# VH-VL binders against Sensor protein DivL (divL), part 3

Target 1, 212 residues: Sensor protein DivL (divL), of Caulobacter vibrioides (q9rqq9r547to758)
Amino acid sequence: NVSYELRTPLTTIIGYSELLERADGISERGRNHVAAVRAAATQLARSIDDVLDMAQIDAGEMALEIEDIRVSDLLLNAQERALKDAQLGGVTLAVECEEDVGLIRGDGKRLAQTLDHLVENALRQTPPGGRVTLSARRALGEVRLDVSDTGRGVPFHVQAHIFDRFVGRDRGGPGLGLALVKALVELHGGWVALESEPGNGSTFTCHLPETQ
Below, E stands for the ipSAE of ESMFold2; O stands for the ipSAE of OpenDDE; V2 stands for 0.75 times the mean of E and O plus 0.25 times the DockQ between their complexes.

## First folded at step 1 (VH-VL)

Design m3 (framework fv_murlentamab; at its last look DockQ between E and O 0.03; V2 from the best seeds 0.00; counts 0 for: pae O 14.2 > 2, placed apart)
Fold by OpenDDE, look of step 14:
Structure m3 (fold): chain C 212 residues (1-212), chain A 122 residues (1-122), chain B 106 residues (1-106)
Amino acid sequence: as target 1 above (212 residues)
Amino acid sequence: QVRLVQSGAEVKKPGASVKVSCKASGYTFTDYYIHWVRQAPGQRLEWMGWINAGSGNTKYSQKFQGRVTITRDTSASTAYMELSSLRSEDTAVYYCARDLYSGYEYRAFDIWGQGTLVTVSS
Amino acid sequence: DIQMTQSPSTLSASVGDRVTITCRASSSVSYIAWYQQKPGKAPKLLTYDASSLESGVPSRFSGSGSGTEFTLTISSLQPDDFATYYCQQYDSYPYTFGGGTKVEIK
């Protein structure tokens, strides 16, 4: 239960940081420090989860819990989870879901995780005043999930390897996040794609089969 | 002091609607989610849905989908829960509760209203 | 939906006793909260994220567990602790609660 051992102290740090942020009687400076601690701990927790999940996938030990998922809810939930960060970053976070997308068979948790990584990456790459859009459509026997941003785009020399592990992480790249996205989508029997032009944003697409 | 204050008890006939209010104070209303949870006599707590007090976005339990409407008035720092087509089985104490919802952040309900008894009887 | 099975339904204990309440989830969850509820009152948060103690809650309360099994422990029951306790998962929607454990005086 390594995951629990690693997450537990971080959960504590995050929780208490959150409580302190909400507490009365602390200075603005103090609150800012607490916020920084919470942010750092949260990031570390995410990184650890990513590593552990990838390891689990590599080991063939991750089993999907397949259920009917309302695609619109999937997008809206992802929007809600990222809304605060988007606001802090001055980025508009929008959902554009076609009316008739309906349901998809998949693992809700893992698909949510997938979108979270994509949205996080999009927000990281999008400057204030920009836009991140979550969209979904059903066509050709699949459900297509898109996360588009108006950010700086992906350099051409990186695009072919954007979903590889640890690509450009030390240089502020997506690191393991996008690799995990690929792995999770492929675990669903789908595939991922990138359309990007440097200076003109990016669109990450998850192609998911309608049925599992 | 951070608190949620709910409207008073309601008595309704079957088929009617009820709207319960939850007024927040002591904190920035728009920074939190408001959940609605009910509890029938002698029964477990039952989650109904939430509203993002800032954006107004909502999520409902499928059990209540189409019958429950959660809204908020940011100027009044007040959330509302309206339940329509009331049945006898809807007799319960209805609670509002505060939460922050995100990835690894604190997502339990730390502040609760005092509850509102809604009685549905013919 | 994730079902939360809480046990026991009723527990008789004396002041000073160590009390353990168990909550079993129908599937693995990471986010568990425990609440205390007294008659005619709203639930009060005790612990969150399985093991984090809410501010202001006495240290005699502790949450533990992972996966599908979680426990709330009161190390030494106090007179003020006679109440009904509920577990909750907020890992996935819909959020669900346990059936409750009434801790009553022996």
Scores: ipSAE 0.000, ipTM 0.490, lowest interface PAE 14.2, mean pLDDT 89
Fold by ESMFold2, look of step 14:
Structure m3 (fold): chain C 212 residues (1-212), chain A 122 residues (1-122), chain B 106 residues (1-106)
Amino acid sequence: as target 1 above (212 residues)
Amino acid sequence: QVRLVQSGAEVKKPGASVKVSCKASGYTFTDYYIHWVRQAPGQRLEWMGWINAGSGNTKYSQKFQGRVTITRDTSASTAYMELSSLRSEDTAVYYCARDLYSGYEYRAFDIWGQGTLVTVSS
Amino acid sequence: DIQMTQSPSTLSASVGDRVTITCRASSSVSYIAWYQQKPGKAPKLLTYDASSLESGVPSRFSGSGSGTEFTLTISSLQPDDFATYYCQQYDSYPYTFGGGTKVEIK
């Protein structure tokens, strides 16, 4: 109920900020101020949700709702959700998934959440003119979901720990996105990997077993 | 209140060693890297190495060729930098600095100690 | 090692001036930070990741650039801004800093 009490006012702020940004009669300066308020509220809502989801996982209270999921639909839906942000950032967002990858067993909501965090990270790291690619393949008893970017890559000293938990966001900005990705994939019995060279982009891979 | 507090100034002779401490407070020490950076009078900042406060793993700048040792004491939330075989060129202010990272940003050195002057003279 | 070259080494300016400091890397880098340092004090982080502004830093500071060329801009210089500024790459070991730019009152 604490979650509800925090999210309701933030959702209201985000919603009315979006309406004001599109409204007739708002000045350019006013539009910039409203956009800043909306961005801050959206980031805060994300941080709250990530903390609550991580706490639920830590308490052993998150139960996956397993279903049959068409992998191509999972990727296409993630692309659709992020397409506007990619366009605003000048980044090409593509899906490369062969039809024969087929189905996996998993929690559609949580896998979508996982991909959304990975795509947001990729878009943040990719300058205009760059590319983010969602792809999947079936190999050796698992399905691999890839989010690749042509961005700036990950500093070498960070790569070994990029998925580790970071408790507390004191002066550190937005929350636990990649740690949550790891936690959600591990709940599915899988694991996450990074391949990156600074200056040459990054590929984040979720390894999901075919059998629960 | 996030802070790094370093030990006081040192005066050393050539050939000696020095060990500078860096005590962290206001955050979870073992979740971060501590870097050591020095600055000779009127000169640029020079990176010496880092320690992962949790794992104890280290990385050193080649320039210091095994003269530097970075350690930590997790129960005291304190990192240490020891520089051996001191030379007059090692006269500098030595800083510790915290490295912050997350999946959304890699923020370089966001919190610095106040610095420790080490003077090497005969 | 990636050499970081700052220019100018010294810059004289008046309150209200727009100030631009340049940092050139000897090879392409993606991760650049800018620091402010006043005499006898530790450096203070201003920007990271080339253009991201650190929390609590006034919006008159901005970073930009890519590849081998980076800039720090102060849009309207204030009395508190007279200091020395350093760029740093944190792409590849060893991490390296520029030589500094001292911003002085004209």
Scores: ipSAE 0.023, ipTM 0.592, lowest interface PAE 7.4, mean pLDDT 86
Fold by ESMFold2-Fast, scan of step 1:
Structure m3 (fold): chain C 212 residues (1-212), chain A 122 residues (1-122), chain B 106 residues (1-106)
Amino acid sequence: as target 1 above (212 residues)
Amino acid sequence: QVRLVQSGAEVKKPGASVKVSCKASGYTFTDYYIHWVRQAPGQRLEWMGWINAGSGNTKYSQKFQGRVTITRDTSASTAYMELSSLRSEDTAVYYCARDLYSGYEYRAFDIWGQGTLVTVSS
Amino acid sequence: DIQMTQSPSTLSASVGDRVTITCRASSSVSYIAWYQQKPGKAPKLLTYDASSLESGVPSRFSGSGSGTEFTLTISSLQPDDFATYYCQQYDSYPYTFGGGTKVEIK
């Protein structure tokens, strides 16, 4: 439920605000609480954007701004945005791109958004010492963008529902993230797939049609 | 306070059907799966099936396929389990339990109903 | 179906004892949960994902293991811990539970 996506960061903001009321402005604890409140506010803003994006897609009103995108730049930029979170989690974040992938026509902002959700999900589910890899390859009629992790994997029965909307958690989960990935890829005329062995990591693949 | 509250005990004759309810409160009902698990007196827990409260999709254990039907009412935040063609061996406490599916996170049954005793006697 | 074999079926212990319960899966699994059940009550989740402690569960409880061999450990048994414990695999359908281990007072 959309209200869950909004309630989680709001609860975090409220909780840390209450902790701030008990701490002096001079304390190290107080500085940590301020940082947590700011982080929660940032997450709330992202959640609101996701809700608005999903609403626009559902209304049939999201227009893609198609441009020529260098696939290697798309992956490297996604890596750069997630690098600090990967380092803090003790996870290796790598990019592997075939030499001949070249350009794709698509909406750069929406494809970046798609990769960001997949990478953030992979980092959350990968324990310290693990690895997340962003890769791309060209196949007949399509370009494939893969996000692979060495995390816990997805049980076979859950795989059928992993892109379902509104199966988010009280304590924080993807909620709309993976549903939005599916919706954005489908807007590009593509489809998403998951290959996962329980206990042996996961690979999410975005299949994007090759227009030229 | 997150709670699952089940309907009261039932006594049925062999061949009858029973329908047990499970009312959710304190959380967003449609964000979770509800599973049904039974336990005969002194025996192990036995998984029967689940329903996605949001979509209405169901999955049943093959042992119960054809006899069990799980449904939900989103306006009442209530899940139901109906078991038909009852036999004496169906005498058990029937539990509903909440399960959280969110990407890779899968927590098992964190909240349980209090249980409903169904007695099948001839 | 994945069979869950739990041992021992009954365990006599005293307050303060370290208690270890084992669970063996007939095939390799990644997702194991442990539950505590007291007479007349619903089961209570203790650990999930083999080793993750559920919120509100005392730190004396811990889960460990991988593949086919899993354990639940209670580091210092308390009076409130006399109960029956069940393991569960939730990796493959149908979900299956162990036969239970009754921890009773010595």
Scores: ipSAE 0.005, ipTM 0.496, lowest interface PAE 11.0, mean pLDDT 84
ESMFold2 (binder alone), look of step 14: mean pLDDT 92; pTM 0.946

Design m4 (framework fv_murlentamab; at its last look DockQ between E and O 0.03; V2 from the best seeds 0.00; counts 0 for: pae O 13.1 > 2, grease 19.5 > 18.9, placed apart)
Fold by OpenDDE, look of step 14:
Structure m4 (fold): chain C 212 residues (1-212), chain A 121 residues (1-121), chain B 106 residues (1-106)
Amino acid sequence: as target 1 above (212 residues)
Amino acid sequence: QVRLVQSGAEVKKPGASVKVSCKASGYTFTDYAIHWVRQAPGQRLEWMGWINAGYGNTKYSQKFQGRVTITRDTSASTAYMELSSLRSEDTAVYYCARESYRWSGYYFDYWGQGTLVTVSS
Amino acid sequence: DIQMTQSPSTLSASVGDRVTITCRASQSISYIAWYQQKPGKAPKLLTYDASSLESGVPSRFSGSGSGTEFTLTISSLQPDDFATYYCQQYNSYSWTFGGGTKVEIK
């Protein structure tokens, strides 16, 4: 199990880094270095999870656990998970859910994962003083989940490939995150969309069917 | 307000070339792509190609590949479409249009007034 | 390329009538727009993303549909609505238009 082989040492690195950060006798500089190691290891763990999830999807091995999900709760929980990061970045994180959006049938874990990636991306692109908004509405036999930001927007040359897994961060792309979003939404029988104006923010939309 | 203003009507002989201009105003020219779409008399609209006004990269319809060249002058906020080896069937109104990327779809939200190109012997 | 078949080619109607125009795609698509064109004028964007109304367009216009079938509806035809209408799709850096529907006075 590749996942086990990779996660085990990372858990160790993260755990001991946390211990060292709280240890007596360590210099301030040393503590900062340990914190950096912890942060890097945590990021690596997330990246590995994304890669493994994508591989699982590509292999057709990811099965969705379908349940009734309250859309409003889905958004609020995503907001709660990202609140600290938003605050640290000086970004307002808001939820705008229409009344009586109701329930959708889907995999709660995977939809939460989807929103987390979108919110993370939005926060990354939004400067201090900006706003990220999670919204949902029901229309035309589908539920639409939106994550909007007031960030820098997506350059024209990147927009057509924004969900491609080959658009690396080194080229200003979102990395694997948005590709995974697309894959997870499509597993639900939906599709993803982007509306963005360079210099004027972005809106990522997940179009999800009302029923599975 | 956004405006696309095209050059005037052209009359050409078969085998000649025509170059149509499209001057944009009212927005940041380099932030949008410009497309060229033509319409023969009584026919449907036909996409020819586009140019990224910012970076200058282009893509052409296979039908016009090798015969159409789309360029832009960022300093003049102007796009150009040149069609060579003209034929009678190239007689049409040629439009430039600004691309609008919305919800992962590409649409045309602003159009030039059109330029009639007549090809006749 | 995806082919768009529009119907009817011509439609005669009266002011106040409900008008429906259909566009069928040769394969399943997600992104469709509708345009209005009057004689001697450039097309005007009416709706995009199948059902979204362009800013400034009267609410009597509406788009709907999914998959391979899409419709433009004018709830109550006005004198200003007599024109030719085109559907448009995008797929993989290709743009195609329907054959058009001329809405004329009955």
Scores: ipSAE 0.000, ipTM 0.510, lowest interface PAE 13.1, mean pLDDT 90
Fold by ESMFold2-Fast, scan of step 1:
Structure m4 (fold): chain C 212 residues (1-212), chain A 121 residues (1-121), chain B 106 residues (1-106)
Amino acid sequence: as target 1 above (212 residues)
Amino acid sequence: QVRLVQSGAEVKKPGASVKVSCKASGYTFTDYAIHWVRQAPGQRLEWMGWINAGYGNTKYSQKFQGRVTITRDTSASTAYMELSSLRSEDTAVYYCARESYRWSGYYFDYWGQGTLVTVSS
Amino acid sequence: DIQMTQSPSTLSASVGDRVTITCRASQSISYIAWYQQKPGKAPKLLTYDASSLESGVPSRFSGSGSGTEFTLTISSLQPDDFATYYCQQYNSYSWTFGGGTKVEIK
């Protein structure tokens, strides 16, 4: 399989980079070069995963493992995974969850993946001193998951295409991330929305039905 | 061919208002945002504000908040910038500029030719 | 506000020279564009997203950098390149420009 063929050499590169970074006697210049190689390899691994996930979805081969998920745990776990990147970027990362939201039925790994892509997009668009908020609310027939940022906003021309594949990929754009968000939410029977105004940030909303 | 054509030079007295126009052609006006940027003689470029040509939403730089008003006319494919309570230091060339269509796009791919506004007694 | 500082303010160069212009941001950014402005004319976009070359711009122009330090390089200066160059950050509202670098004939 393509997945195995690509992941094996990439894992080897990452592994050796980690060993070199910890080796005694390596110069600071050498450590910087090794760190750059490891960062590039890690980013490549993520891009490969996204491409393969999208291919599985397109083929109708992604089966969801539906389970009961506590919404507050989903948001808090997503916050924990992103805290280091948020701190490095000088961005406040907050969770605001209505506690009576309770449980939803869904695929925990795929919903975590969805939130990770949305948070990554929000952090990429939010300058130091800004804020990213993860929130959830229960409405009639649905649960809403919001990722809101105080960042730059999305240009008007791009808003209709923001969930398209490879949007803004050239430099710092979402690439496949937001397309995967749309695909994964739709696999759960839901839909996605964006509200954005330049200078006022953006809010991405995942609408998930109470029943799958 | 994308073109932004601005109104002609203006001479105003302190305390007056000026309204500069920017007529767009060669693209779908309502799909893009228009920004206004000025440049005083020998000085840097200074961002003033922005309008979403489709919905009409605006944002203004804090320095100009309360003195600048940006509007658009979708039927005429024209954006306008009005600056009130003019002072001598408002003497500058005023540019309209189209926001890039790219997702990262708060940079300006096409510019108007500029409008010189001179404020003197 | 992110402050953008350009250096040098003026440089003298000859046709065929490699010219490097620097822009420093007061904090780490990822989104920066470079513009060329000739006397009496509007600015023209050269590069965006730090290193992406705008369509129709000659390949002798290139942008590079990350974090707080960014550069515009002209690999072999041509007569048409004598102009003032400006960087612009669009990482954080409100958008800000550098002070400009004038490239003049030596």
Scores: ipSAE 0.006, ipTM 0.556, lowest interface PAE 9.1, mean pLDDT 86
Fold by ESMFold2, look of step 14:
Structure m4 (fold): chain C 212 residues (1-212), chain A 121 residues (1-121), chain B 106 residues (1-106)
Amino acid sequence: as target 1 above (212 residues)
Amino acid sequence: QVRLVQSGAEVKKPGASVKVSCKASGYTFTDYAIHWVRQAPGQRLEWMGWINAGYGNTKYSQKFQGRVTITRDTSASTAYMELSSLRSEDTAVYYCARESYRWSGYYFDYWGQGTLVTVSS
Amino acid sequence: DIQMTQSPSTLSASVGDRVTITCRASQSISYIAWYQQKPGKAPKLLTYDASSLESGVPSRFSGSGSGTEFTLTISSLQPDDFATYYCQQYNSYSWTFGGGTKVEIK
């Protein structure tokens, strides 16, 4: 209910911004201002939720709702949710998932949240004309979910700390989002990795064990 | 606070080599990449290559591949650029520059004072 | 690689003028920096990521633009602003600079 109380004023701002955007009497400049307000409020709401989720995990109070999840659907749904942002950024967003990957055991909401943070990071780091690829493969004992981009990569001096809290949001970095990715994957019994050569993009991999 | 100090001007004959140094201070040298950029008289700035001071890996501009070698000495917090088989067209001011700390930014936030290399017979 | 074309090549202006310098990329880019270079000196970073102002740079400098066209604006030209200005893209495997805009202060 804490999340509900923090989101109520933001939902009001987002809602009135949407109404103003639909108004026929608003100038083009007015629509641009309202769109900026709506985007900022939406981002703030997401940031608040990330902080609250991290606090819940730190307190040991987040219980996963484990179910069988079709990996291809997990990736396709993440692609669908990010298509608008990819198009606005001029970035191709693709899914490459082989048929034999099948199912994983996990919390669908939390794994979707994990992928959304990884895709958001990839899109932010990838200039127009670039590509972000969601993929998965099954190895003995685990499923690996990859988010690859053709962006600028991660500077070597940042890579060891990329999953720490509040890394470099003011420099275009992930802030809290990658720390939450690590926490959510670890709740599933997995681990996260980064492979990046600066100038040659990045691949973030979630290693998820086949058994819980 | 951050400072890059380069070695002094050099005069070389065609066919020789030159090695320019860039001493870093005011930050952790091994956490950053150092780029080399030159500027011939009246010409635009031209990127030559970079080195990651910590890991030692390099990347060179295709134009200079095979003639340029970028190295560093971590104990001296110093980067070096060596250009071989010098020609008159290599007469330029050579700069070292530090790559920014930013996650996706490869722009240059601090520059050395420049080293004039003159190639003449 | 990505070509960067600056205009004008030379600009004569008086102290107090608003000055705008343009840089055009041969393809759509997102990452551009602007540098000031005074005679006999190394370039100095002014802006990065098109519109972000570097720490310690006077607020009269601003960058803007997207796609293929980017600008550097000096809102009120000062005597200290006599210099050549360069744009630089950092979106590709080769870092490229524009040809420069020399600002002559009378």
Scores: ipSAE 0.006, ipTM 0.519, lowest interface PAE 10.1, mean pLDDT 85
ESMFold2 (binder alone), look of step 14: mean pLDDT 90; pTM 0.919

Design m5 (framework fv_murlentamab)
Fold by ESMFold2-Fast, scan of step 1:
Structure m5 (fold): chain C 212 residues (1-212), chain A 120 residues (1-120), chain B 106 residues (1-106)
Amino acid sequence: as target 1 above (212 residues)
Amino acid sequence: QVRLVQSGAEVKKPGASVKVSCKASGYTFTSYYIHWVRQAPGQRLEWMGWINPNSGDTKYSQKFQGRVTITRDTSASTAYMELSSLRSEDTAVYYCARYDEGYSYGMDVWGQGTLVTVSS
Amino acid sequence: DIQMTQSPSTLSASVGDRVTITCRASSSVSYIAWYQQKPGKAPKLLTYDASSLESGVPSRFSGSGSGTEFTLTISSLQPDDFATYYCQQYDSYPYTFGGGTKVEIK
């Protein structure tokens, strides 16, 4: 839910600000509290950006800047951005790309945003010692981008709602990130799918048309 | 196997404080919020608050704000709930429970409960 | 605070009966869970997000409803279902529970 996504980082910022006020001068604890406040503020800023992006999409005002993108670069760049978070969580983050996938036409910024949300979701759901894999393969008329994790999996009844947008907190989905993934992939003329067995991880697949 | 194991029963005098522990095993302690819920004899369940073991952030029910403190020790995979200025009305079984706001929207694993008796 | 009212407070039924327990919120809520509690034991999660069945819970249990009216249904009561059932809203702080419904076999 949008309100939940905005309120959670705000609560964290307030809490750490209060702790910082009680701290004695500049200490290692004080530095950690400042870092936590900055992390929460960054998370809030990203949540606001997601809300604004969704509003643009809903208004029909998001125009894609289509370009030729090397799929392997797209995956490797996404891995690089998430590597620190994966290491902090004790999770292996790997890229597996077929040699012949080559180029795709799409909006590089929006596809990077899509992968970032999927990787963030996978890292949240994967305990230390697990693995998250980004992969790509070419199929007839499409390119498939997969983000697979060895995490907790998704209960069958939740799977039907996992890409739903939160409207007045009526949905049990994981928030705007996955709804935005669906919206951005659909703007490219594609679709998203989930394969998961509870307790045995999840694979999110973005199906992107070869020509649009 | 996923388990939450709580400390043993306590008997306290009015005005004292009690600290109940909740040790987690069989899962990644920092991946689930820990909630505290109490139940007085013959009464309904009453939510007290939660802690995010990853960040240390807490949320308390207004009724307990100022008297309750929830903490955790990540190295021991243990959460703690301390209730101060005890009254006879605080006599209850206190439960810890885990909660995953990602894919599990409910308190799916509970501790066995800790009976706290407050009497003069 | 959002008040959760359960009805009935006590319900007598026979094995094989269809049992329905109602929970009413004092204002509209989106997140409801149902718990089963047997004497001397901790509560057990049955359903969450109004209608999602918790893993390992028998399919005879189901949750339904939206807004202010929610129900838990047991389609064919079994002897193991002697218990007190509680609804809980987790939409708004503080989280609140219903007063409980005790299911007794006739």
Scores: ipSAE 0.000, ipTM 0.436, lowest interface PAE 13.5, mean pLDDT 83

Design m6 (framework fv_murlentamab)
Fold by ESMFold2-Fast, scan of step 1:
Structure m6 (fold): chain C 212 residues (1-212), chain A 119 residues (1-119), chain B 106 residues (1-106)
Amino acid sequence: as target 1 above (212 residues)
Amino acid sequence: QVRLVQSGAEVKKPGASVKVSCKASGYTFTNYAIHWVRQAPGQRLEWMGWINAGSGDTKYSQKFQGRVTITRDTSASTAYMELSSLRSEDTAVYYCAREGYWSDYFDYWGQGTLVTVSS
Amino acid sequence: DIQMTQSPSTLSASVGDRVTITCRASQSISYIAWYQQKPGKAPKLLTYDASSLESGVPSRFSGSGSGTEFTLTISSLQPDDFATYYCQQYNSYPYTFGGGTKVEIK
């Protein structure tokens, strides 16, 4: 409810900013100002959603809507949502899914949200000419979802707290994104891991249990 | 403000050891790695090694392996680089530098310490 | 070890000129930074991850490139820009620097 109260005025600001950008009679300086306002409002809206989601999880109030999800569809849909940003950044975005992965039980919206945050982090950390790969594999008692990048890697002294809240904020890092990934995966009974060598990419793995 | 302040110039004889300090301020020392880079007069920058200020783990360039030791004191927020068995070719300005939070570029540098090795 | 080769080694230019410095890596890399060094001073970070401009660095500086070929461009050279510039790879250990490009007044 609180989310709707906060998002409504932001959606209105974004909508009117878009209309002003297309209006006749606005100066170039004016168009630049309007674009800046729209960008700021969009970023604020995303930040508010993340904060509210984390608050619900902390309060024990986030209930998962469990359903059967085809893992390959989950990965392909995440790729499609990020494809334009990947192309604008000059990054190859690939999906690799093992044939035996099949279905998983989980909350489709929350797992999509988890992958979106991981892909956004990977794209932010990967320079032009690099690659981000979404992959899935089935192991005994679990399904693993991997997001691998050929990016800058994570320094060893940061790896221990990469999933902490607001990590990297002072350097344009993921803020709440990776903390929310950890929280959402743990709500599914799973856990998250990072394999990285500084200067040689990173692989973030979501371990999701096969609880039948 | 982030600052790295190094110890003063040193003059050493061949065969001696030198220990240069790098005092950090303006950030949480244990959350960052400190690298050591040297530059001989008129030559390129040369990476020597690094230390994780939190864990104390180190990594050295093969060229300096066995002669360089990098340490830190978390209570003093200070990193140290000791180079032993000094030769005239070790005459250089030695820099400490902090790596970036998300990546290994060097965002803040100390002012440099001139080490002169002569008989 | 990854070898970093800069060209030219020296460059004579006038205020207002567009200056381009090239750095070539002996193998494909993604992580490269550019530093400016003035006589008697420590290097100063200009760009990182090939094209990201460090906070506080003037917008006339820009980095570009991918694979093995990278460039640093100064769009309108200012008096304060006469210095030596170094590229550095941090793709793998040991980290290595280019030989430097000295930008001097014509």
Scores: ipSAE 0.000, ipTM 0.463, lowest interface PAE 13.2, mean pLDDT 85

